# VH-VL binders against Pyroglutamyl-peptidase 1 (Pgpep1): the designs that were tried, part 36

Target 1, 209 residues: Pyroglutamyl-peptidase 1 (Pgpep1), of Rattus norvegicus (Rat) (q76ic5)
Amino acid sequence: MEQPRKAVVVTGFGPFGEHAVNASWIAVQELEKLGLGDSVDLHVYEIPVEYQTVQRLIPALWEKHSPQLVVHVGVSGMATTVTLEKCGHNKGYKGLDNCRFCPGSQCCVEDGPESIDSIIDMDAVCKRVTTLGLDVSVTISQDAGRYLCDFTYYTSLYRGRGRSAFVHVPPLGKPYNADQLGRALRAIIEEMLGVLEQAEGDISCCHQL
Key: E = the ipSAE of ESMFold2; O = the ipSAE of OpenDDE; V2 = 0.75 times the mean of E and O plus 0.25 times the DockQ between their complexes.

## First folded at step 22 (VH-VL; framework fv_durvalumab)

Design uo1 (from ug1 with heavy chain A97V; at its last look DockQ between E and O 0.92; V2 from the best seeds 0.71)
Fold by OpenDDE, look of step 22:
Structure uo1 (fold): chain C 209 residues (1-209), chain A 120 residues (1-120), chain B 108 residues (1-108)
Amino acid sequence: as target 1 above (209 residues)
Amino acid sequence: EVQLVESGGGLVQPGGSLRLSCAASGFTFSDYWMSWVRQAPGKGLEWVANINQDGSYKWYVDSVKGRFTISRDNAKNSLYLQMNSLRAEDTAVYYCVKELPYESWAFDYWGQGTLVTVSS
Amino acid sequence: EIVLTQSPGTLSLSPGERATLSCRASQRVSNSWLAWYQQKPGQAPRLLIYDASSRATGIPDRFSGSGSGTDFTLTISRLEPEDFAVYYCQQYGSLPYTFGQGTKVEIK
């Protein structure tokens, strides 16, 4: 019996501001070309830089796919490395999106926790990926900012009970090209899945004792 | 069978108010986003507003912001559109519309529509 | 907002012919979140296609949708008498949701 493929959802953002092409979406498209192996059912989505879309789409994706992992990719103009975000935040969203909207409450989830950590050991992922010797540098962050990236991350963390990741990528060509970013995402996500499996195995062993 | 039945349309003077209602049946109303779409006589379609399952999120086209309010009563399987400060350009058939679930947000069911005429 | 431009404005064809309708977006439509509707005189619109190429429930296989990015097409492989109507494209990839101005398919 072919083991049912586990679903992984990966998102990138669409254009915003002066960025006609968003490096995050380009990276995700390259990932899609590469795939995550035969055992993973990969679903990719572009997210407009809109709060409403995030509020609607992210919960829907969790419901539709019942994914083992949701990975969100965003661009950071200040980043020179691929950055793994450890934590999402609920409050402080004041910046207007592409529709000139921001949440009236400036919050992602009403009465939600102040912050949510990913259940993925990002430090372990970072270490493992670095050991692979990719031509891309990977770093860790505790703050994804107070805009659509963090809003998306927190939403997903909340809905997925922490089974989410957010990866910031530099602008395209600064310093990495699309192919490099795609390969980096593949490696990162594969390591994330490995870390998750290990964590689940450890829990199962502890409950059998 | 999915049914959407609009009511509350009519003739109103500029600056007046009107409340549209939509009675839904044949599906789990509370599980779906709902929209209002309007069509001026002899013209195309314009999305007006939508509302999520529990009413916590509401979105509007710019031309009606501050004047129209979308709401729902899931216990009554009803969708509403409160229209204030009506203008001549608001004259249209207003359709109650069900949206598709999940990430597909197209409009899979439409009511018969109710005519709103704003005229002096 | 994303402006959708449909072409042609009017398409005059005979039953049995192939109809090709175009919808062009002023901006890229994310995830191909584009729908097609049919509207007959005095009736509400009916959903034909969603997500650019997915056929709605109960829609005959003679209707098909294709396209991505900014360019989308509705094809009616063989026109039936009941297919003469106005067709609208709609995007739901960005707020506000917007419709094309419509293409009228009429009997030649």
Scores: ipSAE 0.555, ipTM 0.840, lowest interface PAE 1.0, mean pLDDT 94
Fold by ESMFold2, look of step 22:
Formats: structure tokens, C-alpha cells, sequence
Structure uo1 (fold): chain C 209 residues (1-209), chain A 120 residues (1-120), chain B 108 residues (1-108)
């Protein structure tokens, strides 16, 4: 009678560069206050800007929670919209992290695919969320950069068989405040869950044809 | 019952080498990250190195990079620390440590330690 | 690197008293990834608390942890004779993992 609650993991990033107070973590904390409804167990984490920590933490979160969806939130200093990232990239990681480290291989997974697409239809999510009138503009990107955001995204896509998403947010107050970002994340994630449920149903029906 | 038994400590001159071993029992060794932690006599604790389940990730404190190598043999339930170019400041009791699983990386179970003394 | 500063250095108390041990981090510890250990002379450390407030298996509930960000506390509600030891805090929120210098809890 009572169904198990779905697990969803959402992460933001800790401080780095000009982001002593990282908008992505603030937005995730606002999301945690709002929650994702009675049917979802939401788990949030702050990711230190450290490649090694990402390499350990992301697989551990997938193992611990067996989540239906993992969403990573990062800040983009040049962005003025909330951006949905379609895919993560394996190689090109040359920038030093907060420990002044970068991977010797310069990749997420040696001999892994060049890129991994999320199984989430980001165009559909973007369209559906934009219709809700959130006072937050949502756009699409195919390149999360070749730094910790993209590194985290690829690692999560690889481990989670594509059931991951990455959302870039602009810095706080440029133009959105924490409340706006939190509500935008909630709406985006709710639509992502809806799109995932719909896609799995459609695939099952197609198999029968 | 979880047991971690270290061996291989001893007296060595600066520039010398030692290999520490840790025999693990009472848990599925290959499922866990393992660490070495050291404590100089009368001093506090210092994390030295850790290694993931299959040995593909090995992390070190900066003071030992290039000199120490952590390794494991999951078929033998054993953890190792190869210590080269030893210095006086490496003198300590070295503990073999099992870490907690998942994202809570505290040092769960500790061996009783093995003493390494580096002196002229 | 996160430096952990414990206070006081020594805490002299009698059995039955409450002990309050402080650990201050030089910068915020992500996700409250902070642990507390007990060490008696000639013994290895024993994990008491992880993730700031979660008791390790087999640890009596007189041990409790609290705090977040930069300020963390270990409380022993009523000291037992076996609780007189050195206590260390340790963070695993940022590499390298680091320990505080210890607080000795001794019989008054």
C-alpha cells in the first residue's frame, strides 16, 4: 500500500575562485528547505572543488542512495540564465583545483567515452519549466566547461548510466536571488523526474511493438 | 570481529627503507578504502595515505609523496606501505585503518600500530 | 589545508561531571565531515563520532557531537572512569585530512 520514497541526490559546489559564497550551494540549500514533495527523499551535499574528492564522493553517493536521479548544481560567473547541460565530457581537465591538483590523465575515466549524454530530454525540461513563469530564464548548453563542473557531471553520468543532470546557475543577485534559484531548481528537478518517468514508460511500450 | 594487525616496523637509518604490512580479517577487505595514519611519540595524529577498493586511487600527504607507496592485495586481505628515503621526522607508530563506507570517511577500525624509528 | 584547533588543551574533571570539548576549524568543513576519537595511553584511537553528530557503533549515548561550519563540540554528559583519555577531532571535508592537536581529559 505505501510505496517506497524515491531517492534524489542534489549537489552544489563549495568556494572557489571569485565565488567565496558559491551560489550553487546556496541554491541547493534553498531547494532542501522547499523539498521535492512527500514521494521523494532529497539528499543534498556540498562538493569541495577538488578532483580527488569528486572521484571518491560521486560513486559513493550513487552506491549509498541508489538514487533515481542525481542533479549537480554549479555556478557560472558569466551566465545570466539558469542553464541545463546536455552532456559531460571525458577529457581536457587541465585547470588546478583548490588543492592545486589536476588529474594526471587529464580525464575522468581512462578509455571512457568522449562524452556521455544525459538520458533526460533537457529541451523538454527547459520548455516545460519556462511555461511555469518562474521569473527565471532557463536555457540549454552542451558544454559545462573543462573544470570541476564538467568533471563532476561526466563522472556522475558514467556511474549512473546517464541518470544525472547538471544545472548551472548565475552568481547570486546577478540577476537572481537565492529564493528564485531555489524555486527554479525545484521546478527543474520536478520536471526532470516527470520526463524520466514518461521516458521509461514510453520505452516499455515500444518494446512491446 | 574486525582485526587489523600491523608488522614490519623497526629501527632504520635515514635514507633507508621499510615495508609495513597489515593483515585484515573480520570484514570483506576489498569493499573498503584503507588508510595509514601515524603518530610521532608523544605527538598527535597525521593521516599518511589511503587507497581505494581496487587500488586504482592512492592518495598521500605531501610530506611523503614520491617516497611512500601504499598498496593492497585483496586476495591476501593485506595492506602495505613501502617507505623509502626515510627521514627522522618519519619516526612514528603507524596504524592500519579501515575507513567507513560511502561518503562518511572517518577512520572506523584501527590496528594497534607498528613502531618505525629513523635515527642515525 | 584546514587547521583544527582544540580547546582546552587539558580538562581536569571528576567522574560524574560534564565534559565539553571544542574543535574550531580554520575554514568551513563541508557537510559537517568531522569525527572525534578517543585515545588511551598505549592504545590505538577509537572512533566516537562521525559526521559531527553520528555515534559510531557501540559508543555510549553519553557521548554526543554537535556543530557545523567551523565550530564543533564533543560532550560527555557524565564522565565515567574509563572516559579519562585524550580526544582528537579530525576533518575529512577537504584534502589533506587533518587532526586537531588533542584535548586531554584527566582525573581531578
Amino acid sequence: as target 1 above (209 residues)
Amino acid sequence: EVQLVESGGGLVQPGGSLRLSCAASGFTFSDYWMSWVRQAPGKGLEWVANINQDGSYKWYVDSVKGRFTISRDNAKNSLYLQMNSLRAEDTAVYYCVKELPYESWAFDYWGQGTLVTVSS
Amino acid sequence: EIVLTQSPGTLSLSPGERATLSCRASQRVSNSWLAWYQQKPGQAPRLLIYDASSRATGIPDRFSGSGSGTDFTLTISRLEPEDFAVYYCQQYGSLPYTFGQGTKVEIK
Scores: ipSAE 0.738, ipTM 0.885, lowest interface PAE 1.5, mean pLDDT 91
ESMFold2 (binder alone), look of step 22: mean pLDDT 92; pTM 0.942

Design uo2 (from un5 with light chain S54E; at its last look DockQ between E and O 0.92; V2 from the best seeds 0.84)
Fold by ESMFold2, look of step 22:
Structure uo2 (fold): chain C 209 residues (1-209), chain A 120 residues (1-120), chain B 108 residues (1-108)
Amino acid sequence: as target 1 above (209 residues)
Amino acid sequence: EVQLVESGGGLVQPGGSLRLSCAASGFTFSDYWMSWVRQAPGKGLEWVANINQDGSYKWYVDSVKGRFTISRDNAKNSLYLQMNSLRAEDTAVYYCVKELPYESWAFDYWGQGTLVTVSS
Amino acid sequence: EIVLTQSPGTLSLSPGERATLSCRASQRVSNSWLAWYQQKPGQAPRLLIYDASERATGIPDRFSGSGSGTDFTLTISRLEPEDFAVYYCQQYSHLPYTFGQGTKVEIK
């Protein structure tokens, strides 16, 4: 008898500008070392900071892996906490990427919804993770910032029918090191999977009303 | 099994135009990104352009932007490259290429190529 | 744009010998998205290796790839007569996609 594994995809971003180390990719690499347990098939990718590459890569990852969850990790230079993003936004993409490119439409999906909420209850995840007593503070946001982070998030939410999350991390050492961020990501993703499983069960139970 | 057959190459003067065609068979054409790659005589390889499954994304190397247009017709299993304002440096063998699927975008199968010569 | 520099330019060897070809990228190639191709005179290139180390369909196991980041290697463990050709590396992680200048493997 086979033991089918659930697929989870987690991404971090590559350098922005010349030779910068991106905390998000470092954190994802630490997560890969830890894993998500024997029942989860974890796939990690480093996303180049290029709108066109995101447009091609994100749909391909959803198709390739048929994942239960896709989590994108990005760095926020001013953040001091790990931040869970509730939704992604379709428009407002004016910043040039590493190829000096900006989408002509300034949007992720022409005629797509203005925003897409994750189906993951981020308030519940934040509360559950905080209860675990990690040495990392976790907060909530509704605005991923209208650059490659939010662009990636919206694209993934659109393609994955809301089964995606975005996690912003602070720069390394300000205040968390790579090991702390990796352990925080693992805990967050484990709670996201739990919330997702419970939501599926609740839908079945609610139909019994 | 997979076949890619290019046509439409030839001799043209600078500033002229050519349209390359590629007939595909042996795979589900509409499932794959397709590329054009060129090779000047005795030189190395250069990626020129690619196009996604339904033609909604078309990407070009900078040297051909505004002059070349990639397109496809999935009903005819055909890939095209419209080349305008041709220059001597566009002289090359042009290959039709099927890309690998998903996230591994290497150039899987190549046609035999068609020669474009731009000279006075 | 990522520039790929191959070395050596020419490798003169006899059948049965081991060939080692190098490809160095000017910037880190993400996710080991690097391929190797073989091209014989008058023919189109043939995909050998993708994702740095994965053999393409039908490629014999004497061909292997390794490396990550900026440094990649193609190894042919025992050269066969049909292996004398030009070899190109190619990255597909960053736009525009680019090729190395080639390494010619020729019979001594």
Scores: ipSAE 0.776, ipTM 0.893, lowest interface PAE 1.2, mean pLDDT 91
Fold by OpenDDE, look of step 22:
Structure uo2 (fold): chain C 209 residues (1-209), chain A 120 residues (1-120), chain B 108 residues (1-108)
Amino acid sequence: as target 1 above (209 residues)
Amino acid sequence: EVQLVESGGGLVQPGGSLRLSCAASGFTFSDYWMSWVRQAPGKGLEWVANINQDGSYKWYVDSVKGRFTISRDNAKNSLYLQMNSLRAEDTAVYYCVKELPYESWAFDYWGQGTLVTVSS
Amino acid sequence: EIVLTQSPGTLSLSPGERATLSCRASQRVSNSWLAWYQQKPGQAPRLLIYDASERATGIPDRFSGSGSGTDFTLTISRLEPEDFAVYYCQQYSHLPYTFGQGTKVEIK
């Protein structure tokens, strides 16, 4: 009996502004080619740089797939490393999206908490990935900005009860190519899944005592 | 069987107001996004507005923003479109439309439509 | 907004022939979020295909959709008399949702 595959959803962003190609989506496509092994049912989506689309799509993906993990990938023009975000924020969204829209309340979830931390130990993930000796540097961040990246992250954290991650990648070729980013994402996500499994096991053991 | 029945269309003068209603049956109304789509006589289709399950999100095409209001009453399985400051270019058959679930936002069921004519 | 351009404007064919309809987007449609509809005179549109290639419930297998990015195709493998109608493509990748101008499939 083929063990039911656990679902993982991974997203990247589409074009924005004058950028016809978004490094995050390219990275996610490379990940899709690589896969996450036979035990994982990987679903990938491109997210338009639109607040309203994010508001509808992210909850829908959680509902449709019941994933064990949702990983969002975005590009940071200032980043020189792959960055793991630890926390999403609810307020401060003033920047206009591709539709020239921003939330009137400038917040993601009305009456939601100010911030939500991922339940994933990102420090542990970062350490584990670093020990793998990849040709990509990985760092940690507490602030994904106040635009679509953080908006998406917070939405997913809120809907998924913290079972989400956000990974910022540098622009394509600065310094990493598509293949490097894809391999980095694969390694990161595999370690995330490992950390989650360990955390769940520890909780189960504590409740049996 | 899924049914969508529009009402409230008619003749109205420019600057006037009209409220369209749609009665839904044959599915769990509260579980789906609903849309209004219009079609001018002899023309193509134009999406007008949609609303999420609980009414917390409402989206509009730019040409109707500030003039039209989409709403729903899940207890009555009803969708509404309040149209204010009507213009000649708003003349169309208006369709009540059910959207597919999850990330597939296509329109799987349509009402028969109700004609709105804006003319002096 | 994404502009969808359908071609040809009119397609004249006989029953039993293959129909190929094109829909081109002004920009990339994410995740192949494109639908096809059929509309007959005096009737509401009917969903045929969603997500570029998924057939809606009750749609015959002679209807198929393909494509990604900016180029999408609806194919009717063997036209039936009831298939003569106007066909619309629609994207739901970006707001506002937009339709093509339609292709009329008529009897030759």
Scores: ipSAE 0.855, ipTM 0.928, lowest interface PAE 0.6, mean pLDDT 95
ESMFold2 (binder alone), look of step 22: mean pLDDT 93; pTM 0.947

Design uo3 (from ul5 with heavy chain A97T; at its last read DockQ between E and O 0.94; V2 from the best seeds 0.90)
Fold by ESMFold2, last read:
Structure uo3 (fold): chain C 209 residues (1-209), chain A 120 residues (1-120), chain B 108 residues (1-108)
Amino acid sequence: as target 1 above (209 residues)
Amino acid sequence: EVQLVESGGGLVQPGGSLRLSCAASGFTFSDYWMSWVRQAPGKGLEWVANINQDGSYKWYVDSVKGRFTISRDNAKNSLYLQMNSLRAEDTAVYYCTKELPYESWAFDYWGQGTLVTVSS
Amino acid sequence: EIVLTQSPGTLSLSPGERATLSCRASQRVSNSWLAWYQQKPGQAPRLLIYDASSRATGIPDRFSGSGSGTDFTLTISRLEPEDFAVYYCQQYSHLPYTFGQGTKVEIK
């Protein structure tokens, strides 16, 4: 009897604004080199900074891979820590993307909830990662902004029934290099998978074993 | 056997209108994004517009935005392109195309095309 | 908008020879989301390769694709008489989706 490998999708963003080399995509590429162990099929994608592409791509990734977890990684230009985002927000999207487009409705999903929380306990993940003694500081936020990062997060939370996470990283070298960010992402995602498995084992039981 | 058959092309004066149709068969039409791609005489290919499964997303190249409307009728397995305010530069063979599913959005099946000529 | 520039403009070769066609993007194409099409005179284009290296259904294995980022290549390992055509690359990572200007492969 064979145990199928778990699918995990991790995305970073392509260039935009002053980020000709986007730290989030670099970090995800480092994560891909490290992997998430033999029990996980890791799939990585670079997301162009385009609202329309996000609207099409994110549901397609959920459908194609049926992943256990989707993690989106974005850069925060002023951040100095790696930040775990607790929720995504539906409205307030006024900034133009790389195609000079923004949604006419200014929201991710018409008539959708104002915000969607991840089912992942970010406080628990942050605490567990911090005890590992990484050379990267990890913090928590409830506001991913109102641009492509937050738009992507909300779209993924909506489509994936909350089984999504968003991680903001600082720009490369301010203060962390690519290798540090990649190792931090691996540790964070491993803890996220751990809290998900624990929650499923404790609550989600059925007689179809 | 996947088949796409375009119709509705012809000669029209600048500022005029035409409606192109594409009849689809051999696949579950409602499961796929569909596109129009055009080719001016002696020139290369240009993506024009696409539409998702239920018509809730319709995307256009800038040169046709506001003038062309893509639509579909899943009950009739048909794709449409309403072309208004036609210009000489819209002269082309128009192809109906099916997109691959998921994240690989290449055009895997093409019709034989219908010619639109915009000329005084 | 990503501009795709194909080279050479024309390849003049004999049957049995190897053809190498290049496609260069003005900006990085994400995730190798690039396709190659063949078009013969008076016919619609036919999909050969998608996602830079995956052969479409029914395409002979003498057609192969490679590359990533800004540089992509289509290779025809051994030209057959039916392979003399125009070849287009096309990216679908960034809107608007765009095609290269084509490379004509013709008999010498």
Scores: ipSAE 0.848, ipTM 0.916, lowest interface PAE 0.8, mean pLDDT 92
Fold by OpenDDE, last read:
Structure uo3 (fold): chain C 209 residues (1-209), chain A 120 residues (1-120), chain B 108 residues (1-108)
Amino acid sequence: as target 1 above (209 residues)
Amino acid sequence: EVQLVESGGGLVQPGGSLRLSCAASGFTFSDYWMSWVRQAPGKGLEWVANINQDGSYKWYVDSVKGRFTISRDNAKNSLYLQMNSLRAEDTAVYYCTKELPYESWAFDYWGQGTLVTVSS
Amino acid sequence: EIVLTQSPGTLSLSPGERATLSCRASQRVSNSWLAWYQQKPGQAPRLLIYDASSRATGIPDRFSGSGSGTDFTLTISRLEPEDFAVYYCQQYSHLPYTFGQGTKVEIK
């Protein structure tokens, strides 16, 4: 019996400021072309750079797809590597989005924890991906900033009980092209899924002892 | 069958107030976003406001911000629009609408509307 | 806000003919989050299409939607007498949600 495909949701952001073409969405589109293998049901979404859209959409996607993993992709203008974010933060959102809006409370979730760590061992993912010998460098970060990227990440971490990841990509062509970013995302997500599977297996073995 | 029934429309003077109500039936009201959409006589459609399942999010078109308040009572399957400081340009048929679930936010059901006329 | 421009303003056709209605957005509509509505005189709008190409419940197959990005189309393959109405497109990609100005499909 073919194991039912597990859903993975991957998002990128739409245009923002000087980024008429957002590298994150381009990377996600390349990922969609490549796929994540036959065992994964991949769903991709473009997210407008809007707090309210994130507030509504992210919980809805968790509910709709019951995904095993949600991966958010954003662009970092200062990044020269693909960056795996380990932690999302609840407070400090003061920047205005494309609708000239920011949360009045400057937080994602009222009375939520100050920060949430992904349950994914990002260090292990980074190490594994690096070993693959891709033409893309991968690094780790503890702070995605205090704008839509971290807002989205925290929202997803909160709703998904830590089963989320955030990947920052450099601007397109600086230094990586769309194909490179797509392949990097595929490799990263595959390794994330592998790490998650191993973690679940280890828990199952401990409960049988 | 899904039904939305608006009430509370009428004639009001500029600066006046009205409260619109919408009675919903035929679906799990508390599971859906709800919206108000208005249509001025002989004109197109304008989204006015929406509210999420528990009322924690309320969003408005700019022209009504600070004057209109959307609310809901899930126990009564009711949607409301409190309209204060009414202006002539607020004259319209106001429709109560149900939104589709998840990421599809189109309005799949509409009431018959209630007419609000703001005139001196 | 996203401005939706519908064309033509009026479409005069006979029953049995094909109707093609256009909706152009001032900026890209993410994820094809665009809907089409039909409105008859004295009635509330009725949802026809959502997510650019998905038919709403109970909508006949003669109605179809297509498009992505900034350009969207509603097609009525064979006009029925009851299809003469005003049609609106609406985007829900960005706040505020906005409608086109409408296209009137009238009998020739």
Scores: ipSAE 0.932, ipTM 0.963, lowest interface PAE 0.5, mean pLDDT 96
ESMFold2, look of step 22: ipSAE 0.791; ipTM 0.897
ESMFold2 (binder alone), look of step 22: mean pLDDT 93; pTM 0.947
OpenDDE, look of step 22: ipSAE 0.866; ipTM 0.931
ESMFold2, fold request of step 24: ipSAE 0.845, 0.834, 0.827; ipTM 0.914, 0.911, 0.909
ESMFold2 (binder alone), fold request of step 24: mean pLDDT 93, 93, 93; pTM 0.946, 0.946, 0.949
OpenDDE, fold request of step 24: ipSAE 0.931, 0.931, 0.931; ipTM 0.963, 0.963, 0.963
ESMFold2, last read: ipSAE 0.805, 0.837; ipTM 0.901, 0.911
ESMFold2 (binder alone), last read: mean pLDDT 93, 93, 93; pTM 0.947, 0.948, 0.947
OpenDDE, last read: ipSAE 0.932, 0.931; ipTM 0.964, 0.963

